# VH-VL binders against Protein LST7 (LST7), part 6

Target 1, 242 residues: Protein LST7 (LST7), of Saccharomyces cerevisiae (p53237)
Amino acid sequence: MSSTVISLAHFCDKHGPRIISVTQSAEKGTLGEELLVPDYPTESYCESCLLQFPEESTRSMRCFIEDVPFITTQYSSIRYQLLNSIIKRAFSEETMIYDNMPFIFFDDLRGLNLVIGFKLYDENARGNERRYCFILTVDSRSHDDSMKMLSEHWNFIIGGFDKMIAYIKNIHKSEFLGKNKTVENNLETLNNNAFIGSYLRANKSKFGRNLVSLTDDKFLFVRIHKWNSFLLHTVMNENKLP

## First folded at step 1 (VH-VL)

Design M07 (framework fv_mogamulizumab)
Fold by ESMFold2-Fast, scan of step 1:
Formats: sequence, C-alpha cells, structure tokens
Structure M07 (fold): chain C 242 residues (1-242), chain A 123 residues (1-123), chain B 112 residues (1-112)
Amino acid sequence: as target 1 above (242 residues)
Amino acid sequence: EVQLVESGGDLVQPGRSLRLSCAASGFTFSSYAMSWVRQAPGKGLEWVATISGSGGSTYYPDSVKGRFTISRDNAKNSLYLQMNSLRVEDTALYYCARELSYYDILTGPFDYWGQGTLVTVSS
Amino acid sequence: DVLMTQSPLSLPVTPGEPASISCRSSQSLLDSDYGTYLEWYLQKPGQSPQLLIYTLSYRASGVPDRFSGSGSGTDFTLKISRVEAEDVGVYYCMQALQTPLTFGQGTKVEIK
C-alpha cells in the first residue's frame, strides 16, 4: 500500500543534500533490518550524514504506538534514490531561509512533500551554519487525497515539527553556550596571544559537525524517531476511523 | 545468508585459559552487537557476554566478569571470547549469537545463532 | 538480577492439541516507550536455539501463526494453537529489559 514517511535531511558541506533518517510504519512482526540495504557507502558519507544512536552497532530503531511498529531506515519502501531526489528538490528551493516556514511541492515522480527547514550554528561550517529539514512525503496517492490529508492535519503537523525543531535548537544553544563560556573563562587566565589562538583553534576542531555532537544529546535520534512516529500514527489513524 | 561458525572449544584443566572464535558471514558484521551464550550439558541457557558493533562497550554477568573478555575484529568478521581462570562450572557448549540491532539496546533478541563449540573443564 | 520462572517444566502434548507455557518475572519488563522486553526461544533436539517471539507478542520472521505471545507486567504466556511434531523441543523465555540478561529454566514439549 501507499505510505507516508518523514525524513530528516541536511546539507553536507562535503556531499551536498543527504538523508540522515527516515521514519515509517512497518508491518506488525517486522524487525526493520529487513528494509535496510546490506552495505552502506561509508566513503560517500561523513559522520554528520549518518544516523547515530547511543550504541554504535545499532542499525535501526523500532518503537511501538498502540502496538503499531515504527522503524527508522536509511532506505524505505520508497527507494533511497527517490528520497534523494526529493531532498535535492527541497534544498534547491530559493526562498527557503531555514526559519521553520513550511513549503509544499508535488509532481508525478516525487508525490506530495511538505518541507520545513531549520539551521544550527557551527563556526566550523561553511557560512557558520548547518542546514536541516524535515520532509513529510505522501507517496503513490492522488494529489487530491494527499492534499486533503495534509489540510485536515495541517495545524497538528506544523505544530509537531515546530516543537521538535524548538527542542533541537534549545539543546544546541545550551551546548554551544556551555562550551563557549568555558573557553572564555580559560582565555581570561592566559597572557600569550599566539598560544591562546592555538588553544582556541584546537577546541573549535573538537566541536564536531554532526547533529549529535552539536546538541550533546546522544538520545536525539531516539527522540526524533519517537516524535515522528507519534505524528505519523496520529494522522494515518484519524483518517481511517469511523 | 547469515552464518556464524564457532571454534576453539577443547578439554582443559581448571585454572587454565582458552580462546574461542566465531567467524561471521552474510551480513555487515560491524553493524551488529554480538554475544556469547552457553549451555551446560543437559541444562538451560546462560548469557555470558555482549560486545557492541564498534567494540567500544562490553557487558558481562558477575559469574564471568574479570575472568572472561569478549572482543572482535571487524576487518576479519570475527568475534572472540578469551576465558581465563577456568572452573569446572564453565563446562558448556558456547554459542555465538547475533543481536538484532534496534535503538540503543546492546542486548536485543538473538536472531541468529551458531552451532556452538564445546568447552570441557576437568582434571 | 531479574529471576525468570517457567511452568510447567515438562509438557507432553497430543499432536493437534493446543499448548500453553507460562513465564513469570521477578519485576515488570515494561518499558513505557518500547513495550515489554520479553522474548521466547525454541531449541529443537540437537539444534541451536532459535528466536520465536520478541517484545512480548511479535513473531520473528518465518515463525508460523500458531505461535502467539501475550501477558502483562510480570506474567507472560506462550501459546501454540495446534502443536505439530516439529514443535518438539525446549522453550525458553528471556528478559531483555536489563543486564544481566536472564533466561527461564526451560519447558520441554514432547509428543505423547
């Protein structure tokens, strides 16, 4: 059957637009690994492009909402190549300023897509910013049916993404301010400007560029998957109930 | 096809050491947490050790902690169990098992098992 | 450690009849976000254990519909709606909520 999925994507300084995570419902009794491609092209991805859980060996996450399993995959029933096409279209939107303002696009190949962009500060990044977006994709459905679902749940969907983005930005700000306060306190005790410059540069290199390191929340992708799963469960089930 | 093949089981005297190996094939080895589970002759199953996919985290029950060390070589698709200070009660068939990796569970369900390798500790 | 207790320990069954195995944990296995961390394994004679059920009620790939898991809190049940000859073996429950991982003592299912 036609599925609805939520993607988290970013613009990688090295690799361009890339999917980090996908959230979708799975058939009861499946284990998620059954939907993953066996080999990941690690050479074409840096750390910031990969889905990260607290345990590094974890390939997939599963959660349950009223006994319905929701899984993460880097590859969904919509093949990875199609999702990559969607992400490239999303990041090419000239008027997207990464301010939580949603935009929608539709075509016969990519279906109906709702995109919400946001940015995080990273002094080691091109332009001092990391760019991210959440994308709600309604695939293989008629335009009218897809728009009807989106319109009926608009406030819930946008509100949900706004809350997720607000959490991400808040925890990022807390981590960034904590690190900078420590550096500033240390610099106050030093009297050699060349040494201070080397020290600051070394600490900047430790900042990292992946979403987990930018937030210092090792459970961030767990939270995002749970939030996206709840959102999908709510919109899919309310349309089917008598 | 997923395959796990254990080796290294032997007859050893109490107090000696032994190293078990498990050769994995048919999947991306580094993406899965791996475990050792043992079964004494005619008895039930007992968890022995778990190692994360990267090798960065290891877990043991108190009965083997400090005596056994689980390790892996992801380049060789191999899992190991170094057993020191062996006791008669360590006599068992030792299974290599793959843990289904979902969310942050190190010890998910054991979805694939090897055939086991027999360790006998006696004088 | 979480103690896992199975009953009965021996279960002779006539082919085609239903079978039921109980498992009790010394504490709740429920995680509010992810469900109940109870698993069932089957060890057929001369074979390695195989996964039957995970997260209380979900069948592993290839496991027939006649197997079902249920329960809540500390009391769990594995049911076989119609026992077949190939179902003979020792059944183990296991908790995966916390380390150390612990198994029940096993239930031996035999054909009468």
Scores: ipSAE 0.005, ipTM 0.452, lowest interface PAE 11.3, mean pLDDT 77

Design M08 (framework fv_mogamulizumab)
Fold by ESMFold2-Fast, scan of step 1:
Structure M08 (fold): chain C 242 residues (1-242), chain A 118 residues (1-118), chain B 112 residues (1-112)
Amino acid sequence: as target 1 above (242 residues)
Amino acid sequence: EVQLVESGGDLVQPGRSLRLSCAASGFTFSSYWMSWVRQAPGKGLEWVATISSDSSYIYYPDSVKGRFTISRDNAKNSLYLQMNSLRVEDTALYYCARHTYYYGMDVWGQGTLVTVSS
Amino acid sequence: DVLMTQSPLSLPVTPGEPASISCRSSQSLLHSSGYNYLEWYLQKPGQSPQLLIYLGSNRASGVPDRFSGSGSGTDFTLKISRVEAEDVGVYYCMQGTHWPYTFGQGTKVEIK
């Protein structure tokens, strides 16, 4: 288990800050199931909070980079309390304006954290927006060593997250435009009362949508898993070289 | 508007010290890496120092290492450059600049002139 | 230190003509991330430098599409498809892949 992880988190209208996914490296032979949070409470379960892989029953994803396993789960059983504390602080930061502007914070318990926030449109969400962030967490071994690693890889890390966020925003925009055109077409064929009734039934969802729904990309979390795994592999191995 | 304003440049003798300031406004200063870049009269740009958003990471070229100290006060939205043991070759217009998340320096101040002469 | 060499150092251009500036680095700027941390800056007479290109080929916000950057590793090029009067100034390349950060010596673009 490495000390460096990447989280994707959001602000849930019902539950506040919540983790969607955690990507981390693991020991050889580690199964994804070992990193799951057992018996996750349903009272904290929400459609907008879901980590959704293409196969509905899948709860984790694993890949190997140079024989090192990287695993993505919704929560990390090893770091559950730590990561929940981190995201609560991240979403309370006044400097986070959700415009891909990175910020850093450190404390003795939560280690060094680099946070990048962004927003997506969601008609079912409060204020018509979903707030998200990627967080790179370096567990506190040494503040100075953690900052040195982050600073040495700053351009790589920020560039990686910005590219990832740009992709998410782009496919989200494409999905949003497609749905709007479908609604416009329906106006040609329905009388106003029948259309309004059908529209209200179709759009009466009370809760925000998950990222797969917002992007219409069933492989989105597979891409995020691969991107985050590569990012972690690069920063861990270059920092480790003698 | 996003703005950086340098101050503190002066005429000083070799071996003396000088402190430059850079006042930031119109953006969240505490979220950005900052640099000092200098330009000798009629010459090109030369990087002088970089400081991370929380001051935990600082870089200098060998030409100023041990003589210059970059620092910041996020509560005051200010960046500083303490210049000790000044040399004639330190004579330059000193710019304060903000780094984007892709490293590029997208906002620059007007510069403050430091002249080191006997 | 990584030496950044620009060519030409002086480039007189007739308005409306294209211009091309080369930048060579003594070491590869291609980082393990796949990015070249190479920026282009323009300093107009009497003004502070302004960012034109970042990561080798990406135009900065507000930069006209007549500017383009290309290259990888050790050889980079800045092209202006049609030079306008407002484009007069000194152009600098800068590398951020290796510490310390280093600038090229500058290329002065002026109207004939």
Scores: ipSAE 0.000, ipTM 0.394, lowest interface PAE 19.8, mean pLDDT 79

Design M09 (from M01 with heavy chain G56Y D99V L100E Y101W S102F S103G G104E W105L Y106S E107Y, light chain S33T; framework fv_mogamulizumab)
Fold by ESMFold2-Fast, scan of step 1:
Structure M09 (fold): chain C 242 residues (1-242), chain A 121 residues (1-121), chain B 112 residues (1-112)
Amino acid sequence: as target 1 above (242 residues)
Amino acid sequence: EVQLVESGGDLVQPGRSLRLSCAASGFTFSSYAMSWVRQAPGKGLEWVATISGSGYSTYYPDSVKGRFTISRDNAKNSLYLQMNSLRVEDTALYYCAKVEWFGELSYFDYWGQGTLVTVSS
Amino acid sequence: DVLMTQSPLSLPVTPGEPASISCRSSQSLLHSTGYNYLEWYLQKPGQSPQLLIYLGSNRASGVPDRFSGSGSGTDFTLKISRVEAEDVGVYYCMQALQTPLTFGQGTKVEIK
């Protein structure tokens, strides 16, 4: 297994820091199911935390880049404790204002971590925002080797995450503007039956929305899987860490 | 600051060979695929060749396959196009282009200024 | 090979007016990822081509918001909401779904 992985995490209003997806390389023949945490702790995950592929029964995705398999899952059974420790540290960073500015931290337990935070509007969230971050983790004891890899690929890595985040923000903005138009149309309709309109709004459940819902892009996690897989493949092929 | 500088364009007779070079700077050259795209005088753009970041995989249209060879030297941040058995219809300005790539996604985000190849008798 | 057809091939525009360029592909450019592997490039007079739009509708860095790409499958449109003098040049669509990579014939946008 590669020592380098990419996580997408968010701060859940109900559960705190939670991993949405983990992308990692695997040995040939590894099944996605082998990387899943047994008996998913669904009670610890609400809608806003879920990794959602277009086919709802799909829990993992695999692709091959130059015969190397890359797998995305919501959990990583191999790195579960490590990644949970990493995301708690990342979201506790008081200087992170979720503006695409990267920050780095290293320690002997969590390795070298590059964190880039961003936020999206969600009317159902506290403060009307969802906080997200991408984390590139190099699980290596060698600080110098890890920093050398990051330095050599810095522009590629940062550019890659910036493009992914820009895409997410752009389709989110498009969806937000579309929702505003839909709300105006619905308001005109509801004005014909004010008592029904107020009833429908009163019974609407307020809950955090997942990333697919916030972007109206059912293929979003397929794209994230492929983007992260390519980024990992490029970084790993030149600097294979012990 | 990404820079791509082509060189090697010349006036050559049909049937001869010519090698073009592209010097790249401002990015991690070995991490990106690179392409050659040409434009005949007064005509549109035509893709000529692409090479993967490692140099292992190369791609060509049928019009140049077997005659042109794309290669790279990652230690020197240089891209090459070896053109053999040149024809009058190969006359064009040849651009070096950087390929931005994520998985199956690709696009030419930076282009050089081009080098002119004229094939005439 | 995927054939890319642009229309019109020549588009004289009055400054401040909108402009639209059509691009049609001989086969669908919609991939299983949900993306359309369609790009738009601009070549200003005497200059190298520059990227405007990638994956059908995503503006490249530094491209003004007056440029927008739309469409899916085989039918694509590049729209300029208010054409400025600096927008003159030849616009090319390109498909990146499969090799060989193919460009449209180009649309020359010029000021009346």
Scores: ipSAE 0.000, ipTM 0.501, lowest interface PAE 10.5, mean pLDDT 81

Design M10 (framework fv_mogamulizumab)
Fold by ESMFold2-Fast, scan of step 1:
Structure M10 (fold): chain C 242 residues (1-242), chain A 118 residues (1-118), chain B 112 residues (1-112)
Amino acid sequence: as target 1 above (242 residues)
Amino acid sequence: EVQLVESGGDLVQPGRSLRLSCAASGFTFSDYAMSWVRQAPGKGLEWVATISGSGGSTYYPDSVKGRFTISRDNAKNSLYLQMNSLRVEDTALYYCATDFYGDYFDYWGQGTLVTVSS
Amino acid sequence: DVLMTQSPLSLPVTPGEPASISCRSSQSLVHSYGNTYLEWYLQKPGQSPQLLIYKVSNRDSGVPDRFSGSGSGTDFTLKISRVEAEDVGVYYCMQGTHYPFTFGQGTKVEIK
């Protein structure tokens, strides 16, 4: 009965709070592109805002869990206006702690939002930090039903997001340390080589990097899609059980 | 139990229009994306168009984009292909097919023959 | 467009012997978690195509176990462990990962 979705959002230096991905269950036969906002400004997006799958032309991903399709897209036409409001609020709250502590609030349509924030290092970002959050949105008419669902699945939901965030932080750390090691080795071996200067300048973007760039994991959004789909499947199906 | 029955194929001159229909039965029509696939006489298969279960999204290869329009009427369990500005190379047997869960072409009709010739 | 290349194009087989058909894509067919949308279809003479294999290796309901699919990324194979008379026809691989959806040119299997 509910439009329950999981969003991944970030704070863009150029665009402010932006949705990177929305994962949701769909009707059978739904193609991922149907869930995109028709006039979404694809050409106006900077690299840090991109939902990037291994095949660069792909803007959606789907999987099936017990014959139910789950789809991840960059932006969902479902709850479009509310999601924009929700992410702005999520990044503005003083109580939002970027250490995997959950933050809960109700939106204007009484939807319940569970937010978990985290940070990644990005030398190209203001303050050298990218701010991210996962948001579980439960669009239910009943406040009590939404709270009961979250209460019953609390450990599963929080544990799931914690594991996803830990994975992202770990592979990000490995990528950051790997790059520093390589640069240091190149400077030692080439010693005052003009090519090294050009290489360092070329690799330092003016703008923040997307999650694939920050983690060096071209399958990262495939993993996030999988994890979010399983989270939604478990929450939705256990809620339907007598 | 699943049946797809195509109709509307005819002999037409280049530049004219034809509308193909596919009547579906034996499954919940609105749960399935639907496609048209054609086969020129003695040649291989070519995908022509896909429409989502809701009808909200349609997809075409460049060879027919702007000339062909796929549509559906879920209340009537019917799929359509409006073919405009027909060319000789559009001559083919046109199959209606279900896109089962968006995974594959599970069921195929018997096809309807379109011949574009003077 | 993703080019799908099949080999051989013609495959005369003796009844009871195995047959193998190759399908190569010009780019990777991995689309979503665990899913590679690579299908094999059989078109018997005068009949509509029928699904044999979906998602690389899954047999459609009612397809005999002598048919098997394998592969990953860009290289795929359909194997028939022992060809029977009813297996004659044209075999097509298809990719559903990228728009536009594309088919291979077909492999004609004939009994000697």
Scores: ipSAE 0.000, ipTM 0.405, lowest interface PAE 17.0, mean pLDDT 78

Design M11 (framework fv_mogamulizumab)
Fold by ESMFold2-Fast, scan of step 1:
Structure M11 (fold): chain C 242 residues (1-242), chain A 120 residues (1-120), chain B 112 residues (1-112)
Amino acid sequence: as target 1 above (242 residues)
Amino acid sequence: EVQLVESGGDLVQPGRSLRLSCAASGFTFSSYAMSWVRQAPGKGLEWVATISSSGSYIYYPDSVKGRFTISRDNAKNSLYLQMNSLRVEDTALYYCARQRYDSTWYLDYWGQGTLVTVSS
Amino acid sequence: DVLMTQSPLSLPVTPGEPASISCRSSQSLLHSSGYNYLEWYLQKPGQSPQLLIYLGSNRASGVPDRFSGSGSGTDFTLKISRVEAEDVGVYYCMQALETPYTFGQGTKVEIK
């Protein structure tokens, strides 16, 4: 029912550009079973790349909006090559500025892509920052049709991503400030300066570097799934508003 | 059409073992978690075990933990429940059910059940 | 463990009349995600249970719109707007918030 998908991707220090999640829809009145993925071991992905739901056994999330199934997974079997090609272009130095400013690119291989980049602090990352982007992909060779759809829904799409990113940044900031207060108090009581840096780094590494860890919100990907599903549903609505 | 068919239920004495099977068809078995739910004669429903699609994640209530083992064979579209050290209170109709991969746990399709009677 | 309590345990209904079944949990089933992790199942006489409602208020595929689920936290209701002969059976609520997953004791709906 839709060529339109939403991806959340990041730049991994080990793997370069990687998909964290992809949200897709299936045909109205179906269960979307072709988009579900089986379990896979967490060791197949580095810590910072994992899509983490609150229930550990859960590798996919599905919801229905007006009888249309929306599914979020770590990767898309049916769009794997397409999405990997898209994120490699999105994360080039030439195209990403990570300031919530959207940019658009189109070609006949990758379709129309709307990219919005943002950054979070992580002292364990290169340059002390994690780079992320949301990508809305219209998998169509028709530039004009894709731009028409994007134009009709521009304010809704950009506003939606801006609200998601603002939420992520705000809860990340709260988590960052909370941890710094605790660490600062601990450091005040320590007498061995040579071990302070090692202690801080060791404690930080124990908590991982994934998006859930950086925000302290174990339901973050549940929220992202709901937000992306609603956004896709609105864009693909059968009774399109002018 | 989604179909789940249980088998293996029997009359057994306390302390013995029994293995239940569930044959699945009409869907991609390897993409769904599976559960066993039991119902004692004239009583309500009780959850027994859940296994993830790959078999890597398994959950039990304390009442059967250490005695029952859930397993699956995705190549054969089959689910199993190995029941050891059976007790009279394990007497029940045992249902196989399909679990959705959602942000929540729910059982959208159930088999007809297989009866296990444990008596001395 | 989360205790699920249903009332009434027996509900005789005249065909075409509405029916309501209550389910109470010993602790809140409202998750920080905004969902109530409560489900409703129907077991018709001599048949296997079937899913009616999930996440508190969402009807399962193929379930008639005369069935509706409502409530939040610890108090939930399943309503049937007009009971039909095919609706007789035992209704169970279930919590899926945490393991072990637990069912209510059941409510038997039958025709007067």
Scores: ipSAE 0.000, ipTM 0.478, lowest interface PAE 12.4, mean pLDDT 81

Design P01 (framework fv_polzastobart)
Fold by ESMFold2-Fast, scan of step 1:
Structure P01 (fold): chain C 242 residues (1-242), chain A 122 residues (1-122), chain B 107 residues (1-107)
Amino acid sequence: as target 1 above (242 residues)
Amino acid sequence: QITLKESGPTLVKPTQTLTLTCTFSGFSLSTSGVGVSWIRQPPGKALEWLASIYWDDDKYNNPSLKSRLTVTKDTSKNQVVLTMTNMDPVDTATYYCAHRRYDSSGYYFDYWGQGTLVTVSS
Amino acid sequence: DIQMTQSPSSLSTSVGDRVTITCRASQGISNYLAWYQQKPGKAPKLLIYAASTLQSGVASRFSGSGSGTDFTFTISSLQPEDVATYFCQQYNSYPLTFGQGTKLEIK
């Protein structure tokens, strides 16, 4: 794994804290498929944990910025094992309020981590909310060097994540309001029959929805891939970390 | 079906470089998610993980051994090679290579080679 | 590094006895723990992964439990072929680390 990566993570009702995707720079000639696990055991991942691109079989995406390849892949515990402790800490941190407030911590194995959390409404989730965060990980032995890079690019990094989160929240809000209005209209059409209301509630999926479902944007992970790639390209070019 | 076998010198002098080869069958390192790791065990002591290499040439080395370790693969020959520099008598151990298993339950060593004892002495 | 502490370091029991070995991680590792059996002069053999999942072909008398930092390995009824050293291993974080081992002998 590259020394600097961006993870998209969530709290899964079934699996707890989980990473959905990892975006990183790669060596020239690296195919996105090479960072995947073929014969991928999707039964091990619920719908909400899957990285979903518009083409259903795709679990990776690659783009080039000034001849540097950037790849976003579905998370796998084998490839990204060092991120397991990071993701658990990110979701257990007392200061994380899931409303765009950044926090920073150092992990002995992976270095500096900048975490920004946010919440989306999901009627199928525990507490009716889905918790997400973006994590920028800078794997450097020098805390001072990592903090210098972060401070020099603070406005760009935080601004970038804020714009990404704002987009996600805005399109989610549109989807959420649309569905709620449809439900209200249906209930009125059915003359507020209590039995029918119970049936409609019982017919809801018991599992949390993925980001594509929550936003009704099948290109959402493509946008996230491109945004994360651009952010990484900008910060890595200005401070050459080990 | 999956088999691994370590090969290399059984005697090494202090300060020399150790090179061990793991030859395997029943799987390919061109298959995504597959890895091979090196683990050692000094006589009567616990197991110690040394290094891992994966299908995409991603490599992880034990930090306690610093830059002494290099792991490489030759996918066409079904081989993984471990190189360890500046050998010391305390490095005397049985060296194992092991197949890494990937699934929803994470990463663990499901099949091991028989091991090769490497003695470091004058 | 995550330190894995096994207890006891050795035990001697009789055929048919219930055997319990414990393993404690210095920090949380969720369920990313494996148990291995090593007979004298042989390579380790995987018995259990994900703290409680039995490897295919492994006898049902072996079981594991636990999550987070405290883990238990049990042999429900000891058989002569179970004489071995048993190791736990965390695979939550690099570097991968093993316990010191528990040597199991028959009286």
Scores: ipSAE 0.000, ipTM 0.408, lowest interface PAE 17.3, mean pLDDT 78

Design P02 (from P01 with heavy chain D56N R100S R101E D103Y S104Y S105G G106S Y107G Y108T, light chain Y91L L96Y; framework fv_polzastobart)
Fold by ESMFold2-Fast, scan of step 1:
Structure P02 (fold): chain C 242 residues (1-242), chain A 122 residues (1-122), chain B 107 residues (1-107)
Amino acid sequence: as target 1 above (242 residues)
Amino acid sequence: QITLKESGPTLVKPTQTLTLTCTFSGFSLSTSGVGVSWIRQPPGKALEWLASIYWNDDKYNNPSLKSRLTVTKDTSKNQVVLTMTNMDPVDTATYYCAHSEYYYGSGTFDYWGQGTLVTVSS
Amino acid sequence: DIQMTQSPSSLSTSVGDRVTITCRASQGISNYLAWYQQKPGKAPKLLIYAASTLQSGVASRFSGSGSGTDFTFTISSLQPEDVATYFCQQLNSYPYTFGQGTKLEIK
């Protein structure tokens, strides 16, 4: 197992800070059930907390980069308590304004953490906003070694997260504009019973939307998995080869 | 129905620059998750991916040809343009543009243009 | 770069036969693999993506399987219109790379 992982987390109106996904590397021979189908406590997970892959029953995604397996799951069975502690600290940062500005914290319990926060509009959320962050965690008590790694890859890591956040914000904006156009263009034709029923059902939900819903991109988490895996692969290659 | 068509010169001299235009219909490059890619096939050889451009203006070029390749889009015209510098006889190939949707990122090519044969000869 | 190797390079078989083509990646690519059909003088046509997912409108006799480095493409009962060259493609990393192709002919 690598000491470096990437988490995507959000602030849930019902559950507070919550992990949506964790991407990590595995040893070549350890593609076992523990990493691919983790057993974790069933906490009351609402729609907005859901890691959603295109295939509804899928709970994990795996890829290989130069024969190194990378796996994304909603929880890391190995790092469950550590990551929960990390996200609570990240979301308690008073000066984080969710504007893509990175901040760093380090302590003996949680290692080195690089946090980048962003916001999306959600009419069903408290204050009409969803708060998210990407977190790169280096689980090491050596501040100097961790900072050396981060420094060596700084532009790549920050650029990578900025690109992913820009992508998410762009497709979110596109979905929001598309939905508004549909409503406006079809309002005068609300005399069909099936259409009226569908419209009313769509406006009943007051639960926070998940990222797939907010972006209208069924494959969003596939892209996030692939991008985070590439980030980790690049960073890990410089730590030590065999 | 998604349709793509390549246009440009069919004969190019060595050292010249090739410019190919892909004109498409049935989709917009303003739609999230949509991209257009360029792929070539020398006579009797395997397919070779050249470049991809996405709705968000993300661009990816084949590293072996990166210094020679430029890909741009004009969303309002439904066009994507590939420019390839310093043409050599080995670049003789049928050039395709193709539509891509996101399932595995930029590499899944679900609809292709008819292709245009570009011959590099003096 | 990930090298894609197809086997066989060509095969000749009879209408109604089961056809199997294999594709091997030089590195693990999970399920990031697509299969294309190319008829003479025409552009390639996507048949399968995600290693095993059939493209909309493609005949059910075509199927794909595999993960990691080893992949298989199958035609359960060969039809005359299936005469073509078949290519695999990896989607795991840039640059995207294709196999050398398998030419399928009828006896």
Scores: ipSAE 0.000, ipTM 0.422, lowest interface PAE 14.4, mean pLDDT 79

